VHH binders against c4kar8. Designs and how they scored, part 320

Target 1, 263 residues: c4kar8
Amino acid sequence: MAELSTPSPASPAPLDGGRGDELEKFTLRGARQILQLLQDLITHRGLITAHTGGGHSFMTAVLKVDEERGRVVLDPSPDPQANRRALAAPRLTCVTQLDGIRIQFPLVGLGEGQDKGRPALFAPLPAEMLRLQRREFYRLQVPLAHELSCLLKAEDLARKPVEVSARVIDIGAGGVAVVVPTGAAEFVIGGTLPACRLALPDGEPIELDLEVRNLNRQTQRNGTEQLRVGLRFAALPRAADTRIQRYIFKTERALNAKARGGL

## First folded at step 16 (VHH)

Design sa2 (framework vhh_vobarilizumab_d1)
Fold by ESMFold2-Fast, scan of step 16:
Structure sa2 (fold): chain B 263 residues (1-263), chain A 125 residues (1-125)
Amino acid sequence: as target 1 above (263 residues)
Amino acid sequence: EVQLVESGGGLVQPGGSLRLSCAASGFTFSEHDMAWYRQAPGKGRELVAGIDSGGYTSYADSVKGRFTISRDNAKNTLYLQMNSLRPEDTAVYYCAAQKSWEGVTYYRPSEYDYWGQGTLVTVSS
């Protein structure tokens, strides 16, 4: 059977409709549950990737929930073009995570407003929210201090070989998500990048073949654009798989210990 | 009885100026976000400028730097100073009021509780 293109809880790529039957048990439809989850996103300052279609997305956050009017207020992009794309889109698909749990929800009927004199976006409350708790879909958000990188062997627009050092932003058992500057290389969904090198904090870089699974062009808070690339491990030696899993488990454990110590 | 009464519209030459006023009565003006909308022939109502109960302003890109919205809570009056007028500014201008909510203003005609009758602005020779 074909592999399911299943984004991790932290991945910004939306889950495909072929999994609808499996996802029903993880879908919240209670108004109070939805309001509580949105409030949790505000409390934890959860960053949301909002997908506008056509491979475009931008970073946002929930600013307020208006129970009386049944609305959510969102932080707009500092890039006016990203906001225009969002307002023109028939729907946004919003993806975020809390404590390793993937959260995904649609917003339709997006409009403009102000929050404390600054531009804001608003939409009706979503009728449903996906809250995916299964550990087989877990992805580790890579701490910036780890400086995790992957050297990608790709091609430019002229099909000339190019090497791009990409920052790894999340990692799981099945792959990584990386960020590259827009235009650094050409990526084709389903294409294979051979002999890439994943640098973990301990030991030599891991040589591996990566398959491009998704592409998201994302506008950052500072207004710059970057390309987020989701990459699947095409095949891993057992030793490489063990090292990756060890890194994930140790880092998750250390982050949990640090969070408890910080309180 | 709630009323919003606009005045100050008229015919003006390109590059000229007009000052619109909106006198409000029948509600607590200081607790409402106020806006100017306009409607040109063949178009829907569009936001020109807004000012919330805290005095924060918003402008459509086409009027930024040319128009200034202001309010006088003691007189229950909203103003729009229009400078450097262009033929494309020709429209009926409407005053609108929306009850304030914690600094959030929603920019859709359907969100406004009260509307004036409109005043015609014609920019032509």
Scores: ipSAE 0.087, ipTM 0.596, lowest interface PAE 6.7, mean pLDDT 84

Design sa20 (framework vhh_vobarilizumab_d1)
Fold by ESMFold2-Fast, scan of step 16:
Structure sa20 (fold): chain B 263 residues (1-263), chain A 125 residues (1-125)
Amino acid sequence: as target 1 above (263 residues)
Amino acid sequence: EVQLVESGGGLVQPGGSLRLSCAASGFTFSEHDMGWYRQAPGKGRELVAGIDSGGYTSYADSVKGRFTISRDNAKNTLYLQMNSLRPEDTAVYYCAAQKSFEGVTYYRPSEYDYWGQGTLVTVSS
């Protein structure tokens, strides 16, 4: 269906560790700030996606914070296998949102417990938490001069593999919107396009998987129909996410400088 | 002067029963979650059963249905009734205490505040 859907502030895959220099400005390390943020997640009943590694995750929530002992208490998964994977993992990466702000934190040393007779998970309080401002989820309108493109690996109307070079019209931390000629490929909302290649002006193309989120059909001046396709990054490696955010930041700064210079 | 003193261990035939007791002193027993842990030769300490200050119980899968944990706050005593004993139940059994927090018990040896010296249970023909 060719309908515009408002993008939800869905929590994407976690940002991989190792680019502390770029994420440092968003990192909370104060004990009071960490405790307050965890309490806010309890108050707002925030759902947390806990990533256990190897592409596995489960849904949890903070049940209690034991300030004296320095422990956070978590709701276990109804899936026993997910709990076993979590307990075996050296680290959980927890991702959630609060009032449109992305929150991410590690938990190390996960253990089992109980809360009034019900199974519970627990871990030591994290030493740091990432809090990314809502602006990190906005969409940058890509300047035409940048000629940003994404090579899509899709299927034609006969279900045969086809590669389509699509122009990127906007980009955000969670995905891109592209324009393709009508009939160049078939797109289905919720479908996955594997091993696509995003070309940024500052380096080598990024290989990534894209999920189709929305479709909008438009007729151009020459009578040619184009399809606008909204695509979500299904999973981003740390280096790819860093490069995309760097491009967005640099481009926004340059556009703002140009606008002010015109005054 | 905190003390946890275990008793009731001994040698028993497979299929037999034993009742372990743990006498607590030097802390407010009713405000502590209590547990039984065991350690077999060459292995780490593992949870057998737990009972919190509110009376809620938890059991390791290997003992569920065979062992029963209970407490008597008036006597400051923790109990473990062990039925249908197996050779693999052979271990030193430890009583442990953890200060209660809003009904939460943490099942990791390092989370416990106080430990007994242990009592040996040997299941052998």
Scores: ipSAE 0.784, ipTM 0.902, lowest interface PAE 0.5, mean pLDDT 85

Design sa21 (framework vhh_vobarilizumab_d1)
Fold by ESMFold2-Fast, scan of step 16:
Structure sa21 (fold): chain B 263 residues (1-263), chain A 125 residues (1-125)
Amino acid sequence: as target 1 above (263 residues)
Amino acid sequence: EVQLVESGGGLVQPGGSLRLSCAASGFTFSSHDMAWYRQAPGKGRELVAGIDSGGYTSYADSVKGRFTISRDNAKNTLYLQMNSLRPEDTAVYYCAAQKSFEGVTYYRPSEYDYWGQGTLVTVSS
């Protein structure tokens, strides 16, 4: 076991790649495996959170893989500042998932180009990709139609108590990731938000103590900026755990039925 | 033997015009994305304009509306029409070629397969 702590499984925050021995069994290094995984991201239209450092990230996607030149082509942000931050960064840490499986990989040497006259970003193919198949890393992407929310009890910039209704974007056994408007509240990594209320479709809101694990200012593919907050369940009563697992299972089942063409 | 040979550089007064040509041989010109880069004293090579194998063009913000890149695949020649020249345009101009991939061009000097020797453009009174 490595001594290093890991990011919350409920957040898109990157895992520590320096744990070579611990994560080696989940690391793909074969050129064909890497190419196939990147192609799967194209085929499934996988949304990628690209972390540029300094708490900044943007949403991207793999557009093409140039096997002969060894390059991956990425969708740029419509926000020029997000692209400038990415190009200035020594590396991007890309986090995504396929069918509930967490995938993480570095991109070094980001550059800009064009695809039939339209701006594009590119980088050399990664030498390795992490693919974590463990259940504790599974995160359900919450369907927009569910309008899942969590009422956060936080402090504003003047340190006055404030309640912020945050949209839940993913949920797992260990926590949730939420999005809030920039400046709506002050969050401190490691801080506890007591008595927050998670609204699930069935039944009353679940009262939870949440720990802030990570913060990202994320530029969306439409150019808007939002604060993405990863929150860990500080202590989860069995009844709450059961309700959350039931929601995840029910939603997964509905999504699987949909994926089979409405069977 | 691959060759890219630039011509058309010279001394011109501010507000003047020049047309650069790049004659290519030794590779399949029509399957390559072409570009003009320039390098001024004390600076790195920077993109001026690019044109891909499908004819799509891109320009650096500093030259948009003043420069026009074009290509003639039958003559294996790349062109840069430079109008309203400014002292800041003074540089050695390089022709560069990169094998096309599905309409994608990578704008980094190290991504180009072939380079010309350069032609000097001086904009001064």
Scores: ipSAE 0.779, ipTM 0.897, lowest interface PAE 0.5, mean pLDDT 87

Design sa22 (framework vhh_vobarilizumab_d1)
Fold by ESMFold2-Fast, scan of step 16:
Structure sa22 (fold): chain B 263 residues (1-263), chain A 125 residues (1-125)
Amino acid sequence: as target 1 above (263 residues)
Amino acid sequence: EVQLVESGGGLVQPGGSLRLSCAASGFTFSDHDMAWYRQAPGKGRELVAGIDSGGYTSYADSVKGRFTISRDNAKNTLYLQMNSLRPEDTAVYYCAAQKSFEGVTYYRPSEYDYWGQGTLVTVSS
């Protein structure tokens, strides 16, 4: 079926363009603001998920901004097929996060180039960038070193129960985003995964009911494909909410201290 | 007045060689990324080879190992050495110039600031 649930504004999936009038207050259209935000993504080495349509995406990053020519330079995928898909797409929808704030922008007219002998992709500067600054949309990017995982209770292709250990890539007040190996389980948008277990460093796993909000097949920086699943907390006990908030706070403080050189 | 003037095109047999030259004037050649594009009848312009202001080169897969792009900044001249020519190399060859930006070159015809008038290369049996 073609009908899909509307993605959460905090999810990795692109927001529906039909909500443009509702999102107008979060949309940057000033040339200077757009240039500054792109430069911030370069400075912070922000990883971008570039959606090419059909549920396909790849990982990229902004390498340079050519203000005079009006071009943005992007890191190509190590997977040639992902690059061919991107170049054939009429539009790329780029989704990223900077300090927990969701950023989304379109790129039209993608082309190939080079940067000091290395392959590169480029496009005209976007005319608009979406920046969601609301607290409820905040998501902590989970440090890889934390090896944060969620044991998902799902079904396989034959509708048999299966347990999948998924890596948590971001976490917020309303849910988590996880990465699942392709083919590990069947996920249906709007479906409920009961009694999943979220493992946090400071205690026993938290048992949670999760609702599937969005799905995206992502080509990683190393060229492998993974399924990214956005999951909403269906009901969050106060004790669980407190533990999640404590983890987010402690991790933010640790990352802030590390950014200051551990001083 | 900016000018790019190509020379060296002609008729050659399959397996033969040609050397194309592009003489540039009216702009600072050393600050520009240079490229050779070609256009066969009924086709769009396609990249053959590029060389940036830093000397980094790029080649279309169909010409790798057969063609060599080079530049002489002292002479304001771009070259294309074409070896092992094939009938499918038959096209009008264009010299193009693009202002350099921090080592980046954009490989799309519309991204080039200046174009030559082209030189015909015919590879015939």
Scores: ipSAE 0.794, ipTM 0.908, lowest interface PAE 0.5, mean pLDDT 87

Design sa23 (framework vhh_vobarilizumab_d1)
Fold by ESMFold2-Fast, scan of step 16:
Structure sa23 (fold): chain B 263 residues (1-263), chain A 125 residues (1-125)
Amino acid sequence: as target 1 above (263 residues)
Amino acid sequence: EVQLVESGGGLVQPGGSLRLSCAASGFTFSENDMAWYRQAPGKGRELVAGIDSGGYTSYADSVKGRFTISRDNAKNTLYLQMNSLRPEDTAVYYCAAQKSFEGVTYYRPSEYDYWGQGTLVTVSS
């Protein structure tokens, strides 16, 4: 069984081309999506490792995106030899990370330019960008208006079955964090909660097996205590993974648009 | 109608000088990055010198210290002062224009919006 290779956080190594079919659902091909992702790299000052082939790479960054011409402007290396290798390469494979999200894209047709007297590199906009969430790091804070909930199938102190409707406060590719009233159920780190139901805005609840990863007790301003429970997706069906990732992507995009638009 | 009209080419002896001019019309010259490219027989077009809308210049290594690019926005004219000319400078010289984007100039022939007809420079004898 082919498992998706998750490179370590310290590894900028590109994913193999033979994984193209299974990575299709994580691949952005829309012009607007590509432009927005490149702008996000500019805004968050994302450092990019550009692989030029033959084991060579250099550090770069997106400086500007020219929407009218369809060009991306890149920071050249201070090493002239690295820039010569890049310009001679038929393709660059660019790898970066943004808030735990792995981003990978090709650049073809690299050229030289200038930006107000400073050397610059440029290329046509990539036709595709891979956007793969890092399961341990990225969490979308769930808007209260979405009323996202998870029905937990847990046990009480006496090991009797109980169902708890918990509010989802954050969600990532690897799991969710929920808030539960103190005493509603017993949670043990490493314990499995089978057949829980995650309610997303569009469609039927998703049935998931969840593993308890962490517990944090919080006292609210009114003196009431609540439990925050971090839950890992133990057995995530393909359809569920796709729906969760689409929800995260669409919601983050909408939140980013509001933050930038002032609404 | 957009036009770029080069002038000033001719025959010159090695070590001599020429001044090329490019008269631009039909677009807002001050908003464009301008460049001189050249093409020798049997070779592709190569960048000689560029000047952006803000006055920042760039030169090919083979002409640095010998050629000077300049612009006169009031006259809509681009210039190339060529000193210490060599036989290898023999080529047709083309004026090219590219709409400016936030101070960025792209140095590839396909990135230019407009081209002149060219003026022949022969360095011989």
Scores: ipSAE 0.782, ipTM 0.900, lowest interface PAE 0.5, mean pLDDT 85

Design sa24 (framework vhh_vobarilizumab_d1)
Fold by ESMFold2-Fast, scan of step 16:
Structure sa24 (fold): chain B 263 residues (1-263), chain A 125 residues (1-125)
Amino acid sequence: as target 1 above (263 residues)
Amino acid sequence: EVQLVESGGGLVQPGGSLRLSCAASGFTFSEHDMAWYRQAPGKGRELVAGIDSGGYTSYADSVKGRFTISRDNAKNTLYLQMNSLRPEDTAVYYCAAQKSFEGVTWYRPSEYDYWGQGTLVTVSS
């Protein structure tokens, strides 16, 4: 029997390094803690977004941890171009979630090898891993079955108005991440998209202003490119905030119940 | 005492063939992933071919279809059969050993525990 229900976990762009001092209390530096967290990612089959710079990323996963040699083994992208970018990058920034907690870590010195005849990527163990337990960084991964969408009011490359129906990948108290086909619209970091419409279940779309915070090109497992756009709620009416929080809470409870009971 | 000793290098004309051997001693050969690396004058060391303890092979794009890596665990020997040789194949060829871990081999020179002294292959008319 085929099983269809695993939403693709999406991760927002990496956190700004200017917040480094505030993030120290959430930073793991102990070798045992790092090894345990990496093993937890293997056990829970955590999907990782690896950022290679220049707005590019690919989906990967930790396949193995070699404690004796101090190295991790990663699943390569099916896109050879994404792998070449990763190998050429001075650093990968890896972002994932475990039980709603944001996890971020650097990998430096990426190289090539094999795992039982299959291509694999290798890197030394990270010296540090960030585990953000703050409520404001919690992001709900939106189930694909919910078909959650946001109608974006944007501009094309010729600066003409366009409306793009974008799939919502994740949602939190401060914003959403959406996926649009490459070339559907032009986005400028810091730009405002007015009067967008967020479609939640059980009601009319919520009209809200969104600010573009980050852009990332993702190569899918089938080799196609999509643009991931991180959007901040620029001004959110209390009624809209309440509806969004109720959706997050209700969906979390349903997902937690399904994970335990498998229904 | 750990040793890797390469042999079989020499001068050969373009289109010719050579078979390199690497005799291993002083470690458990069957528990190591083996590789051939080469270094041409003025260039860095590059992977030619690898074979893990389970027999899985990997080849550099420049040698695929021309070179074949193999191993004989009973004789503690690694081989490289080189066919259709080109002037660009001229280099010192090194065998290298990395202790096996769960079927993974990282093709980085610093990951190899043991290295041979190299054997020179010259492809010219």
Scores: ipSAE 0.707, ipTM 0.879, lowest interface PAE 0.6, mean pLDDT 87

Design sa25 (framework vhh_vobarilizumab_d1)
Fold by ESMFold2-Fast, scan of step 16:
Structure sa25 (fold): chain B 263 residues (1-263), chain A 125 residues (1-125)
Amino acid sequence: as target 1 above (263 residues)
Amino acid sequence: EVQLVESGGGLVQPGGSLRLSCAASGFTFSEHDMAWYRQAPGKGRELVAGIDSGGYTSYADSVKGRFTISRDNAKNTLYLQMNSLRPEDTAVYYCAAQKSFEGVTYYRPSEYDSWGQGTLVTVSS
């Protein structure tokens, strides 16, 4: 096929999983987890957009996983030039989705083979796979009217336990950003805050463990200093994840409806 | 214990023919995908032809239509019939074995479990 006749990639552009510390919690590195996810792609016949660099990509699929040899077998492109570009590339960035979950992984060392007389491509199993929900990178700016809060279990300057009610200023599938009064508690990047309580508008507060990811001390226009704390959800139960995503979806939908209705 | 022994190489004039043989021992030949690779002076090993345990074949574009790979599982022997030989076919020819996986063959030198010592084919006048 000519380059202009190549179908557009089915998946959005790749995310750089190697750069983002925030992406680490979404990264699978266990051999059995990787094997299971690749088998899920086979079972659901997931179409994969393989990016070869330079703006080039092709559609493929996982055909087989050779667990003993540590190889994944892929469907080649019907375009021989696309296959030659892929084989010459130092890596492929593969992007796909299952049930709204974005999956991205690198393949290094692509080679040619055959499967019962049919051409095939293969590569060593990826060392990591990124598994993201549709809203993983979406950060909803929480409307002030919602009065979203999170009760933090932290330590004061003397390492004594304290509870701090913090206003949630943004929320995503991976965490929240909160504002805390200056001096209310001490936070350490990488520290864990156990059994915190996230209050959503409907229902009981969600009990969850939070990891401190970043700290930013800001001076407001009125001269008041506040600490902005970025917090990652640790080991979030599925029910809690569902409630958080439902809140994000409903709020985003309501904001979009207001924008469209106002027009 | 695993051993691959090539034979049949030699000097031949352009347009001539040779048949290479590879005698295999020490493993279950019928459960292995077999291949011929070649290495010309100053170059890396490249695939010439492959044949899987089910008898499906593949050929490098440069030899397609001129070379025929075959196997005899009763004799544990792999063959390469080379016709219409050209000077650029001059190389050491290697027999290689790879354990079969559900009809899949991986065409990369590092994917093969066993290699022969090679047999020299020289095509010149």
Scores: ipSAE 0.764, ipTM 0.887, lowest interface PAE 0.5, mean pLDDT 85

Design sa26 (framework vhh_vobarilizumab_d1)
Fold by ESMFold2-Fast, scan of step 16:
Structure sa26 (fold): chain B 263 residues (1-263), chain A 125 residues (1-125)
Amino acid sequence: as target 1 above (263 residues)
Amino acid sequence: EVQLVESGGGLVQPGGSLRLSCAASGFTFSEHDMAWYRQAPGKGRELVAGIDSGGYTSYADSVKGRFTISRDNAKNTLYLQMNSLRPEDTAVYYCAAQKSFDSVTYYRPSEYDYWGQGTLVTVSS
């Protein structure tokens, strides 16, 4: 009996398609970029987890990019059942990693045949590939001295609107983690907090919509409890994205400079 | 094999109560965030209530004060106590399980990793 593995942070599980807007900045659509990335996967012999739906996946690799015919050639599974599921799937979601960078892409129209007399799977070149640079997974641990806050628009235990000034403990390209006292407000995983205000050290607060992604109750060393809330930037405007990334890079450079100067 | 098996649905009059149960197997229940979703005829799926691996609970506005989510890690079971039921609560109710997000990256699947088959709740007047 085959059982599904419990996902870990290192699991090659696919990203949700409903997050397409947030992932746009990591999406490659240029033919040259796609061909080069696929070639890099061949050069590094990158193993690919191909998700066929229904909780099934198999390990494969790109054997060849056939630019003239506009297709990729994949290594079939040694398991005939896995190959049958793949061929029956309307879409494969392929997930891999190069030097810590997550790469994900769809393949549609999978077929089987031979390449140089050996069994192979064929698919048209993907129209897009997601390349999440290691830097984009980075979360800046916000210096306490910056007093970075986010004014959240939420509801209290009595269902009344409340504004909660939450301390931002980390920030990245895709969102923030904040800390609120237990009982200050109610949060629903998947719920949207509209018109929140992120206060960066320089300039006016950024107004943005946040989606609740994660809730983690932390017991502090003094015995008090705090709620850590993971919040995704929903439909982040490009100007706001630029300001957030500038803050991250500026702060990281300053922290790196201090670390080097202190020996 | 991962399984989420819902039970406790049925027909109830407005103002009535039901308790839904979800029996989980094939994964480490205590490490997963759990939720109840519902889908009414002709509508999309909506979150009703969530409970994280640490026991923190959250509720949709439409059910807050009427529904209570809870979990029993020793029994690998999720519960939804539904009170003061209304005709608009009529839906198929789904149990869902998700490994807690890596709060550092947030680049894991956004929705729940495992879903039950659903249990029908009908509130008729």
Scores: ipSAE 0.000, ipTM 0.118, lowest interface PAE 13.6, mean pLDDT 77

Design sa27 (framework vhh_vobarilizumab_d1)
Fold by ESMFold2-Fast, scan of step 16:
Structure sa27 (fold): chain B 263 residues (1-263), chain A 125 residues (1-125)
Amino acid sequence: as target 1 above (263 residues)
Amino acid sequence: EVQLVESGGGLVQPGGSLRLSCAASGFTFSEHDMAWYRQAPGKGRELVAGIDSGGYTSYADSVKGRFTISRDNAKNTLYLQMNSLRPEDTAVYYCAAQKSFEGVTYWRPSEYDYWGQGTLVTVSS
């Protein structure tokens, strides 16, 4: 009767496969249920983090479900190296959220092709999809227009203090995920970054301590590596918690209103 | 009447590029898996690149990274973009079509229903 694993707040890390028995009640295996959920991801334009192994991932989306061929069609990375890494991987672990529901599924046998004359990635339909509704797993994908940033107080390779302004790409009740250029600072899983500053719309930056939970390398279009860093709120003042929750709620409502208007 | 008409072949220098086209008529193009095969003198036909009705592609190791297959279902046309051409790419290039089956894609000459007449590609100095 083990406790359900909580994924990292940064790269929405895959839940442990050894917990199969605990996750069984949340696992969809019906073909129609799987097809409907994939179609919901298309309709709501859900962004997917595809983990290729070795600490690498890229952002994608479901473009199409080909029921006759039993395949999903995914948006490739703008970076050819990330796509080559994905095609070489024996398995992709795809993680996304839809209306506060965590969705996770494997893709095996990834290949390449074209959709409407544009490059695309192809994979057989997943045999199973995890659909888990818990607020503790909810991660708001931060809109680019919001320009959320976090000033990280970190160390360089020589352990000298360095400040890095990092873009916040997702945020939840327990932490944030940020992107930093590879080599900008040294990050160690379990390490604490004291007195960092989270800039939210409306008001002064929030000063808080962050714990490094995970690290994933993401390759950019120009071949430059970007590091995704998962950061847990180590000690969060009540006022800061309220502001973060308000931002998440307000942004989620706005995004949901736009998505439903597009239906 | 089913027809596959290839075009775009010719003489090109090593390192050059060519784009082959295959215009299809007389069948529902969007329901067919399409492929490019080639045959050099004294050799059998070999797969160069294939694209199924859903857009999934397959390439021979010798051309991967240099050639790109694509299709335009609105124009009933198959394409092969050939870059960084080598003397060993010299061959007659054939367009081939087979009716798609649910969940099945075959890249073997014996599985194809229709073949074009071929277009000659010569890579020499």
Scores: ipSAE 0.015, ipTM 0.584, lowest interface PAE 7.7, mean pLDDT 82

